# Miniprotein binders against q56419: the designs that were tried, part 211

Target 1, 326 residues: q56419
Amino acid sequence: MEGRTLEEVQEEVFKRHGVLVPKKELEDLAKALEEAGLLLTEKVEARLKEEEEKLKRERPMRLAGLSYPEGEREARAFLEAFRASYPGEGEEARVLLMPHLEPSRVPEVYGAALAALEKTPPPERIYLVGVAHRPLKEKAAALPVPFQTPFGPALPDLPALQALDALLPFELFNTPLAFREEHSLELPLFFLKGRFPEARVLPLLVARRSPELGEALKVVLRDFPGLLVLAVDLSHVGPRFGDTPLTRTLAEEARRRDLGFLERLAEGEPEAALAFLGANPTRIDGVEVVASLLPLLRERKGKVLAHRLDLEAPTLSAVGAGTLVL

## First folded at step 14 (miniprotein)

Design kf1
Fold by ESMFold2-Fast, scan of step 14:
Structure kf1 (fold): chain B 326 residues (1-326), chain A 104 residues (1-104)
Amino acid sequence: as target 1 above (326 residues)
Amino acid sequence: SPIEEAKRLIEEAIRLAQEGREEELLEKLKEAIKILIENGASPEEVAEIAFRLAMEFVRRGAPYELILRLIKEVARAAEEAGASRETVQRIAIEAYERIREEVG
C-alpha cells in the first residue's frame, strides 16, 4: 500500500467534483482492487495450468480464421492462391528457409516456398525450426504432440524427437506454454502440412544461439533423414522495432543486407553470412537460428528464390522476408 | 583408488542390468559416473559405460526408447557431477555413435 497514491486520487476527485472522499473509503477501494487483482492472478495461474495440461495432448490452431482459413477446402484454395502468386519454378530443397511473417503481406515469398516444396520429394519428416517469441527455460525447446491444422493434425516424430533429446545437454521438452501461441511454427506448418500431409514433424523453437542443437541435429538428421525448414524473417527496420523511421536509403540498405546474408548462405558459407551481418547493422530474427544450425548449413549450395522488404507505411517500418533453397 | 571403486560400481550396474533391476542399476551408475567425472574421466570413457550397459539392454531385447533413456540418464549423471554442458553432450553423442555402430 502506497499512501501518496491514495492522496493523489483524493485530491483529483475533490478538484473535479468538489467532494472530499475520506481516506478510509479510498483504502477500502484499494483493498477491493487488490483482492480482485489477487483473484485474477489465481484465475490466470489456473488457466495457464489448464493450457499446459492440454498441451500434453495436442497443440490447437490459434490463427485459423485469421491468417488462414479454418476449413480444409478453403485452406487448400488459399494455399494454391499463394503458389499462383509466384511466377517462377521451384528447386528441390534439402534445407528450406522461409518466413513466418503474416503470409498475406508477402504472398510471392510464400509462393516461392511452395514452388520449392513441389519440386521436393515428400519427406518422411520435417524438422521445423522457428524463433521463440516467448521466453524458454533453455536455449531451445520442442513440443512432442500433434499440431492441429486445417489439413488434419501434423503428427510428431517421436523416435526422432527422443533421439534429439538424448543428444542434448538439457531437457528438450522444457517449455510447453511457449508453443501455445507461436506463429513462427504455426504459419509455416500450414503450408508444409498442405504440401506434405503424411510427413511427421519435429517442431523446434530457438530462443538463443544453441550450437549444441546443431550438433545434435546433425547426428539425428543422418539417422532420421528429412526436410530441414528454417522459419525465419529477415531485416526488422523502423520505429515499430525501436529504430529510426524508414528512409529510402535505409530500405535499400536493409534489402542489400538481407540479400547479402541469403547469398552467403546459398554459397554454403553460413559463418560468412553471420560475419556479413556483424559488419553491417542488423536486426534479423533468424540470426540465432542460423547460428545454432551451422553444421547443417556448411557446404550446402543453393538458390535464393524470392525476397521482399514489406513496407508498413503507417509506422515507417519494414520486415524482410525471403525463400532460400539449399 | 576412486577409479577402482567406479569400476566395481560399473560391474555391479551391468549385473543389475542383466537381472532387470533398473532402480538399483541407476543408483550404482550415478555413483560411478560421479566418481569418474570428479577424477577427470574423458567423455569417451563415460560413453563406454553407457555403451556397455546399452549392449546388455540390447541383448535382453530392450526397446529403442529404453536405450535412448539410458544415454540421457548417463548424461544427466555427468551434469549432476559437475561436467560442463559441452562434456555432457560429447558423452551422449559418443555413446549414441558407439551403440549405432554395434547395432546398426
Scores: ipSAE 0.809, ipTM 0.924, lowest interface PAE 0.8, mean pLDDT 89

Design kf10
Fold by ESMFold2-Fast, scan of step 14:
Structure kf10 (fold): chain B 326 residues (1-326), chain A 104 residues (1-104)
Amino acid sequence: as target 1 above (326 residues)
Amino acid sequence: SPIEEAKRLIEEAIRLAQEGREEELLEKLKEAIKILIENGASPEEVAEIAFRLAMEFVRRGAPPQLILRLIKEVARAAEEAGASRETVQRIAIEAYERIREEVG
């Protein structure tokens, strides 16, 4: 934080997440960032062990007051506003692909997801598959604890998680700390819990393609049926992501790449969707999730409900987001 | 022979299962699986062992959590013995499917 004020950090977070964060939360974040930048010390190690032990009991909200309201009433109004931002009707989902990008940046895309959830019968459980933004000890991981939300705790489906763990060639519950700050689960979960308050959840992270996860999930979903949710963002383009500054041509290519990928998934052809990406200059986040879940996506036809490429003008960069029902 | 020793350990594990002696069972099971994997046992042969032990636990009214734990312990033992991850998963899935078919 040397040379940076908390006000500058607050402005940067606002630009990235579209909300203002109270100074206390920024101070806590700055301390975490400072500690992450240090060489491993005895104090840091002891604190990480303590945080890991706390995660064996529950996963607290990290983005309340930043990406969504902390209070239940305010959170409900927020969710309703997102639904209202999408003018279409939903389609029933057996598999839902939705983003994990900051919701305020793509409200109509989250609105389309909510529309799909309105048409979907309440599931007993939700398999929520996100993208790991921190290293995992294995290709995939889960955390079998309640996840706090403004609508109450999202309870883990312990029998289904234990069945999944038993069918994997590695320890499923291998990296609790990766879940401490993970927006690819927390942001979709806010919307899912608001719509299906009684559904239990399997919070899953994929770091690298894990065909073994797809094989195990195929078996578990047969015996523990539920809604499969892929919480993935699409194209990441521009200097923020190591590319050249965004132009109209690059933006059009990113939109074409996103839609071509989603359209092939909608035809029940996930291998074709992955192959299509090989010919484009943009990068799509979440490809590792689709590659891991191939057995669950084949021969499932559906519909792309929404797509947006969200421009981050200050960095001349953009992130794609979409809603797909299968 | 190593295979005869593994068979003796499996029979002892089955007896311990009948007695509800879980900790002692797991130690005998791990040693038997190590011998079998190191001597080229197929995933189907290892899954058969998990199935037989699971059926003893089912007969005694064991909850599903204990059966899933047994499958996981068999998979861990195979991995510790040097089985590939593909083989480990095949053992676990085959054991699970066979148990599911019998129990429903």
Scores: ipSAE 0.836, ipTM 0.928, lowest interface PAE 0.6, mean pLDDT 88

Design kf11
Fold by ESMFold2-Fast, scan of step 14:
Structure kf11 (fold): chain B 326 residues (1-326), chain A 104 residues (1-104)
Amino acid sequence: as target 1 above (326 residues)
Amino acid sequence: SPIEEAKRLIEEAIRLAQEGREEELLEKLKEAIKILIENGASPEEVAEIAFRLAMEFVRRGAPPWLILRLIKEVARAAEEAGASRETVQRIAIEAYERIREEVG
């Protein structure tokens, strides 16, 4: 099969197995093959340059027709079904922690996030902080272009992004290609845009803990107030994540670990939440985001609305997901 | 002395700001910041430079994006001169806060 992209390979795996392959692993493989001269280097380079040029104008949908419907009417019905899956009422959020894994795996958790958004006044802007699944040139990055959704484009907040860039000791707009395929932004954005169609967005990725990002965001949020969204998954347990096969005991430990982490964040004690994870060995991809945003999370009390440990029986693995309002 | 040379370049940069000559201003600014950082200037001293230049731009009706760009250019100049990432951010935040206090 000639001319296949990493995106097409990942899409095929998702269609056949219902799971997204880690993009870094596919990128590392492609890089090894390219450097070994086994890939058509000119075609790979030309494709990446083409995608980078497109990203200067807009970020197209990648998961439409896969994780959510392409059409606006179908997308609205889909969003309403997720809200209906959560029987509780939400609470107003100034900070929202929500997942970014496949929504169909944890519908009640996304429903809880929607319930919180229903109780939240429409923000002028959303600071959407996800996790980089591809290497970034810096610890964090942003892409200042419209992100396409079935509800129309989510427009960037250019003044707020420029203020953020000015207050960082690195170039904020440093790795546009990392945004080409990034479900930690695209999946939460689907729900956020459906609920707040007029809100502008700051799409931010964290690859490694960046305390400088938290310091800059504290200043920017004061002058450009908005909703802060941490789009992070919780425990990653089992062979799919380089761990031992999941048992009932390990699943119970993962649930207690996730809830202990979230409850400490709900008490306004993010350092205690991180220390709790250090004392209880597990892998949580949200750690780097929380560690970067400490100044925005301290002394902010809230409530855990939902939590689920999603079991992946074929891999004997699990991923935790939760909704927290602060 | 190097410090006196940096002060002269800063005064020239302020004059260029008053005249709206951005490209010449940025070159003088980068040279001055390099001299100051290499001779141990504090983040507060560098932020003062950004503040003074920003106030000249504000008086000339400069839009907010230009003021933010000025802060970023000062921070870049400090980094190019060997300032740590922590120092670079401190310069930028301090300049921003001082400008904010003055203009609201």
Scores: ipSAE 0.828, ipTM 0.929, lowest interface PAE 0.7, mean pLDDT 88

Design kf12
Fold by ESMFold2-Fast, scan of step 14:
Structure kf12 (fold): chain B 326 residues (1-326), chain A 104 residues (1-104)
Amino acid sequence: as target 1 above (326 residues)
Amino acid sequence: SPIEEAKRLIEEAIRLAQEGREEELLEKLKEAIKILIENGASPEEVAEIAFRLAMEFVRRGAPPELIYRLIKEVARAAEEAGASRETVQRIAIEAYERIREEVG
């Protein structure tokens, strides 16, 4: 109906099909469609409320048996295989940038992250910052519940989360449903929990740049020190992402942009990293996270441990992944 | 005057804090902050209110979580009264820093 009056609908049908549909029949049809829509809306709303209530207690695994093994023993062997895939030694991290791409696609990149964690003293808490793949009511959000993993639940750092919420001009716990299916937190958390089983977690999502989040986190990290993890993927190129099919030239441009971005972050110059991408546009989901966390990244020098542009041959597309320690 | 009324509400909130009457305290606090924001109070002035109440909670042995909750309620009240998000965050950070300096 598209919001037209019944008289307008009746007139249009007559003009196009030469049939005069009685107004009563159109009214009855419109009413039946509205009533069906209301019932469907009520069922959807009831289900969403039920799912929100469940998320107040815990966040269950969604990718167990798919991206990683469900059993603890099998999960441990799986994690150690990723470490073995990276022949280098890590560096101690105060800030770790790692991917959230399917781990089996870039095992050496996750192996490099594990190598860095091996050199890092066990933190009391991990600030895990991922990218929202579903809309948030605010620019950022958190979910203050245990996140299940094969290594046991990753417990929330409730005092630090409450301190963070107090320092934000919006409700931090604003979109529980966005966390129901969120691989940018679940996949890095698998590796982080496996390596630091006693660490509490602040699971954070960024949808759009939030300088307010960076300002609040700078204060919270001073009083609640911990490991800051940016769980972000790099270049997204090809038809799967609305681009032209991947060519050798486009792939080399993507690698250059990824590495230029990471190397500028490694020099402690996050504004330069963002400016570099602005001059050389690409789809890097880490841009909004880096832009939100500027105060935490400035003047922190480090090292790029690994980088890979993973080719998706069926779609002629690619996603970049990297490990950076600061 | 409105400012005199806000001061009376703050003193009432402090008394309620001393008596452990948290729910009634929040009602008086929200009313006072609304008056202050509507009459042009600075972020520092509003943060001072949060600081004074937080010190009463600290004297009574309140856990840090209750102090964070107090700061958040002050921030919410300021936002409801029409303060910008920049002002709301400035109030919260200023209150937090002042409490931290006093408590350590």
Scores: ipSAE 0.826, ipTM 0.929, lowest interface PAE 0.7, mean pLDDT 89

Design kf13
Fold by ESMFold2-Fast, scan of step 14:
Structure kf13 (fold): chain B 326 residues (1-326), chain A 104 residues (1-104)
Amino acid sequence: as target 1 above (326 residues)
Amino acid sequence: SPIEEAKRLIEEAIRLAQEGREEELLEKLKEAIKILIENGASPEEVAEIAFRLAMEFVRRGAPPELIFRLIKEVARAAEEAGASRETVQRIAIEAYERIREEVG
């Protein structure tokens, strides 16, 4: 109906089916469809409002029984199995970079993260920075509610979240619905809560680079010290991500790109890491997080514990994952 | 005239802080901040006002959450008055740092 009048529609129906639909019936149908569309819109709006209200109280598990076990005992065994998949020792972390893709695809990378957490003194709070997979009203957001896990609820650090909000030029708690289904927070949180059950959390999402977030976090972390976790995946290559099909050469290039990025971060040179990626084009969702957190990453030396490029054979695509301690 | 009005509102807000009248204080403060921003006040000048009010609350034993709320309300008033996001954040961080240095 975009460029057609009701009279043109009436004429077309008559030509094809030999039936003259009265103009009034077409008008009544159009009105009924418009009213039905309005009712569907109202129903959708009511549902979203209901979901927002639930998110004011808590954030329920969405991936329990799928990506990790629902029961506490089974979840504990699952976590220990991931630790066992990494044969090395960890290093103490002040900043931890870990993945958020499906854990079963890169068990040794999550195992390396667990090894690092074993060497890290229990933090009072964890700044968990993930990547928004849904639009945010601002460049970044947080949700100040308990996040459910098989190990019990991960409680929000309300004073630290309020301090962070006060130092930002926008409303931090701006898009609750973006947190309803967000694996970049839920999957790392499973491992973090399993290792640090008493730590409070600041669940943060970055959609676009926000230097103002890094500036505020630098101040807040000084007064509310804690573990900073960047929950990011690395190279995204192949048709699933809008690229050419993966070849052996492209896979090797992706591995070198990921390691070059991580190694520069490990030298405390995050600007050099970003510049390296600019010279080697790829889709790394961690770029926006690193670019936002520059003041927290400069001059912090560390070690790359693990890296893997996980192949999706059916799509000739791959996703890079790594564990970096700073 | 506008600057003198803002000055009067700030003095009133300080008195209200000493009396523990938080909601009335925030109303006067927002009005004063809007006038100041619209007349070219520096981020440092606005941060000083937030600092002075925060110190009155600290002396009365106010929790940190109220101080964070005060800083956020000043930031919101500055943004509503047309301050850039860079200016708004500078005001908030300056106010926070001055309060932190004084409190410890």
Scores: ipSAE 0.836, ipTM 0.932, lowest interface PAE 0.7, mean pLDDT 89

Design kf14
Fold by ESMFold2-Fast, scan of step 14:
Structure kf14 (fold): chain B 326 residues (1-326), chain A 104 residues (1-104)
Amino acid sequence: as target 1 above (326 residues)
Amino acid sequence: SPIEEAKRLIEEAIRLAQEGREEELLEKLKEAIKILIENGASPEEVAEIAFRLAMEFVRRGAPPELIWRLIKEVARAAEEAGASRETVQRIAIEAYERIREEVG
């Protein structure tokens, strides 16, 4: 805590270390620490500007070799193993809700998403809507560059992105750095690109509910039809998320809220799904995306293909994941 | 009147569009939109201006991307003039719909 005079600092050092530090040495030290802080700030700003410039050309893989294989052949085998983990058949999706948490934790849920994509005709473009894990300058953002994957780059749909930007009351391409490390886009994109290698992508992030995004997307989707993907996780419960340790009662409440939310969406009732959650006490991160996309979800019936509440035993915490086709 | 001045600026912007003077066009357009928003013009009235300019661009074979850029510039001008975000989006959607209806 700053708020001490130089004389007070000198006196404190003498009391603790038995050395009287000359005032000039303390002044020189303070100036050196201030200059080091300014140099660190300048270096950080320069690095952020450099990373931002790189993102104007492409978005590189960040999770290759960690969450999925880097090589195309290995990535293909990995994707097929996930499909095999789900014993059911998929259904055609016009809207797909799928998770974005670590795939290895819920392989059958990603397998259900793959089953749905298998039954879906290849779209010309995918509207991939994830959840921002870093602050955005606006309620939503997009990054209009190729996203690298083991299956080749997922190319942006530049005309559709420009049309979307024109219909928004804010700059759509407002926070490129938020996309540098964003698993809510990268992990679903791995599966989507593997299944639809020719589809262009609109990579969208929602930080807070943006009804203006849904209004604009309703117009854009009419003229630029494609697959709408909501890449969201469900309940987040336990100490890792600022909650009490996971109990049987908390786990049952999380499952009840996850399934009640998904089932109301499957009935084409997104307002009822939001109302069911109320204050969202189990922290379903999909609420901000659903609230933003209401015009696209109303009166669209579908089916819940999979749901799992996955335990993080070391933290006594759990994250819900589901696959819903509309 | 301010409204008559805005009309003159709009007609000048149309002439500049015909001459391919894009930067001067945007300057006149922004000034006109500022006057209109400050004097209580409806979103539909502002959208009509965007529509008229867009039709000049269409007649010259401009690609759709240039038309959407025009809509965005009109929206930005309205926001800079103090229009609410609701009004700004209404202007953009209304302009887009009118252009879509005419162009098909």
Scores: ipSAE 0.816, ipTM 0.929, lowest interface PAE 0.9, mean pLDDT 90

Design kf15
Fold by ESMFold2-Fast, scan of step 14:
Structure kf15 (fold): chain B 326 residues (1-326), chain A 104 residues (1-104)
Amino acid sequence: as target 1 above (326 residues)
Amino acid sequence: SPIEEAKRLIEEAIRLAQEGREEELLEKLKEAIKILIENGASPEEVAEIAFRLAMEFVRRGAPPELIMRLIKEVARAAEEAGASRETVQRIAIEAYERIREEVG
């Protein structure tokens, strides 16, 4: 009804049905639609306030029964199957880059991450940095509540989160609703909690480049040491992402782009990794995370354990996923 | 001078901290920070103020959570007074580092 007058609505009804609707009935309908719109807005606002209030206490599972099993026993078997999908040995990680793509699409990549976690001493805390898929009020955010998993709740590291908040020029706990449905945290957390059930977590989302987050994290990690996890996917190519249909050549370019990015990170050269992507335009959702965490990635050498470009044939699209240890 | 007024407010804030009058302390602190930022105080000078107030809280047996809150309130006051995001963060980091070194 945007831009339509009662006269225009009456004319269209007459044209379609050969009946003139009395002006009073159209006026009554317009008022009813206006009132219904207000009521729908009020209901939406009430629902969002209720959901926000719930998020002050805990973050419930959203993908249990869909992306991973709800029961602990079944979840454990599921996690072990992913580890078995990767035939190699892992390497100890101080920094782990892993995907947040649906695990069943890239099982060997998640298996490589699990192999790295097997060789990593249990951390007291995990700095889990994902990508915001919903707007944040600031460049980054955190939610300081228990995150439910099939292995029990992943507890927040409140002292470390409070220290981080104090060192940021913005409110860290600024957008609770952005965490309600966030697979870039929930999916990696499933694997991390299964491997390190006692570790506390700092669940962090990056929406845009935040150098101030990296500067603050450098200070906090010195006093609250832990495992840094970048939960990021790589190339996003094809029509599903607003691009041209995937061809064999474009898929090869995406693989080369992903590996060039990861290899430069593995050499401890994150600025070179970002410059490489700048020369090879792409929609890697990890770019904003890497750009935010530069102080934590410089001069750390490591190894790419796995990479896969997952093809989505119906949409002629693909998403890259990789596991990198630093 | 504005700087002398800021010093007076800081001394009053320290006295209020010693007396456990936290809400009154925060009001004096905010006014002092506003004066300092408006008169071009360095991040180091503002961080020194946060450090002094934090040490009074430490002497009173305040837990780390209250110290972190104090640093954040100083940062908020600086931002409200028009300090850049970079300046605000430098104030917070320098205050935190000074406090960390003193308390171990």
Scores: ipSAE 0.698, ipTM 0.892, lowest interface PAE 1.6, mean pLDDT 88

Design kf16
Fold by ESMFold2-Fast, scan of step 14:
Structure kf16 (fold): chain B 326 residues (1-326), chain A 104 residues (1-104)
Amino acid sequence: as target 1 above (326 residues)
Amino acid sequence: SPIEEAKRLIEEAIRLAQEGREEELLEKLKEAIKILIENGASPEEVAEIAFRLAMEFVRRGAPPELIIRLIKEVARAAEEAGASRETVQRIAIEAYERIREEVG
């Protein structure tokens, strides 16, 4: 009814169609629409509760058969093909920055990450920090359940997650539904589980800069040592991202910004990396993650193994991706 | 005096911990933390309470998960009493570090 009375609705119908709809019929219709809306709301609530219940047990694959093969044998061959796409040897990682962009778009960048993992001793656990693509109730969140992969379930490190939860000033397990469809965790996890099948995981999402997360993680990592993975994409440029259409100059600027950011992180200067990006931090996907994890990135030197700017010609847009070991 | 009442409640909570009366312990602990936070206690002072209780649990062979839960419950009691998020986290980290240092 859009704020109109039944009498006003009745008058409008008469004016347009020359028929007078009885008030009783309009009341019955309004009641039926209200009841239908209530039933639809009940169905939405029931569906939401059903999805949350499923997430209490496990996080199923969403991108199997789309971004990576569902079967273990095919998944292994797929992973080896990505490794072969990178001609280098890699370097040991204590901290790994890798993308979460569709792997087929930047195969040598994922290949560089795999090369680094080959040089890295198997960790007991992986702190996998992605970017929230859906709202979180807090600045960060985690989901303490097995994440399914073609290589078997990636099991949560419950003791480390509980320690992290206790050291945060907010509830860590605050938004389960945000994990239902989250490629920033699922895509890196495919590669990490393929290389380290026995490692437990802490699947973490950052929505906004949380210095509290970095402070707590520094303490937890000392007692629960593991591989820290920042699963972040770099520059987002062009109309697809609410920006100016891509030109050669803007693409060169994006590449320069990405590399300048990564090189400063490689020098163990994460504050300098953030400052280099300038006053508008929303142009790089990883800004909120890096800003949250400052205590874990300071004075840790490393190397940029790969960088690519993936062009989406139809949209005149591009996304940067890189692999950095620290 | 509020501070004397808080000390009494803490001593009572420690005795309840020694007797394995965890539900009654948490009730007294929350009351004590509320008084302390309302009277300007430092994060370090509240963390010391969590440390003392944790040591009683450790002496009884409590698993690490229970110690972690105790730290969280102390920090959340401070939050319920109106402590800032900065103070809540400082309490939790300080308590954790002291416990870790003692236990090894």
Scores: ipSAE 0.815, ipTM 0.924, lowest interface PAE 0.8, mean pLDDT 89

Design kf17
Fold by ESMFold2-Fast, scan of step 14:
Structure kf17 (fold): chain B 326 residues (1-326), chain A 104 residues (1-104)
Amino acid sequence: as target 1 above (326 residues)
Amino acid sequence: SPIEEAKRLIEEAIRLAQEGREEELLEKLKEAIKILIENGASPEEVAEIAFRLAMEFVRRGAPPELILKLIKEVARAAEEAGASRETVQRIAIEAYERIREEVG
C-alpha cells in the first residue's frame, strides 16, 4: 500500500464493490493500519537483525517437512521416487536448467534432472543460480555459508566465491536476508546435494539482468570448473500471476512459448531464445538469469529432456517447468 | 603534479607490500587510485598497478585469498573515485588475468 492515497483507495473500493466509503472512515482505518504496521515493523526489524546474524554461520532448512522430508532416509527415498517418475535416460550436463517449482507438482521434470545428474561426472562444485523472490541491494547476490539439507550441509566453495566477488563491480555478499527464505535455491539444492554429496556450492541469486555476473562467471568457471545450474521456472499464466483466466488457447500458447525458448537455448542461441519471448519476456521466470549468463550459454548445444505446464485448476492458472541439458 | 604524486604513492605502496604492511598499503593505494581516476587513467593503467602490487605479495608467499582481496580493494577504490561499473569490472578482470598469466 505504500504510495496509495486515501482518494485512490476510496476509488478502488467504489470500482470493485460499488460502495463509496466516507473519507473520515478511510482515514481512521489508515491510521489504525499504520499504527499496527509501525509496531510490526519494529518487531520485524529486530527479528530480521537476529536472522541476519544467524545467516553469518549457516542457512537453515525452511521447507523441510513441507516440500521434502526432514530425515535423511526419508529424503533419499523421496529423491529416488522422483527419479523413478522419469522413464527416460539422462544426458551429461555441463549446464543444467531445472525448475524450482514445488517438486510434487512436476515430478517427471525433476526426475529428468536427476537422470541428467546420473550421467554427469561428479563436479567439485556447483554454481547454483536461482531467481530472487525478494529485493536485492545489487543485481545479484550470494551467501557464503553452509546450506543445511537432509543429506548434510552443502558447503560453500569459498575460493571460487571470493574469485567471483573480486571480478564483480559490486559486493557479491550484499543481501544475506534475501537467502533466509528462497525456494529457488533450496528446492534444487535438495536434489543436487542428494546426487553430489561431496560437491561444494556457489548459491547465487539474480534479481535483475547482470551482464557483469556472466562476464565474471566466464572467468571463474575456467579456473574453478564445475556444474552450472540454472534453477528457473518457465511460463506463469492466469489470475494468480496477473493474467486472464487460463483457457485452452492460452495454455497452448504458454507451452509453445516455453518449448520455443528451451529449444533455442538447446541450439546454443540464448539471444534468439530471449527474442522469441517477444514483448513480455518476464512472463518466463528465468529470463533475467539467461540474460545475465549469455557468455556461458552461447554455442553450447544440448537437449530438452522434459517439459510440463502444471495446471492449478482452482485458480485457472499454470506454471511451466522444464529440464534442459547443455 | 597530481600524476607525480600518484606515482610516489604507488612506489610507497609497493615498499609497504614488501614489508607486509597491508593496512598502510591500502591507504596509499586508495589515494593513488583516486588521483589516477580523477585524471583520466585507463582501466589498463590501474590494472597494471594492481598487478605490480600483487607480484610483491606473491614474492612474499601471500595466499591467493590475499591477492583476490587486493584486486577487490583496487576495484572499490576506483568505484569510490567515480569510475563506471564497466570500468571497475574491466580493471578487476584485467588485473586477475595478468596475475594468473604470471603465477598460473
Scores: ipSAE 0.812, ipTM 0.928, lowest interface PAE 0.9, mean pLDDT 89

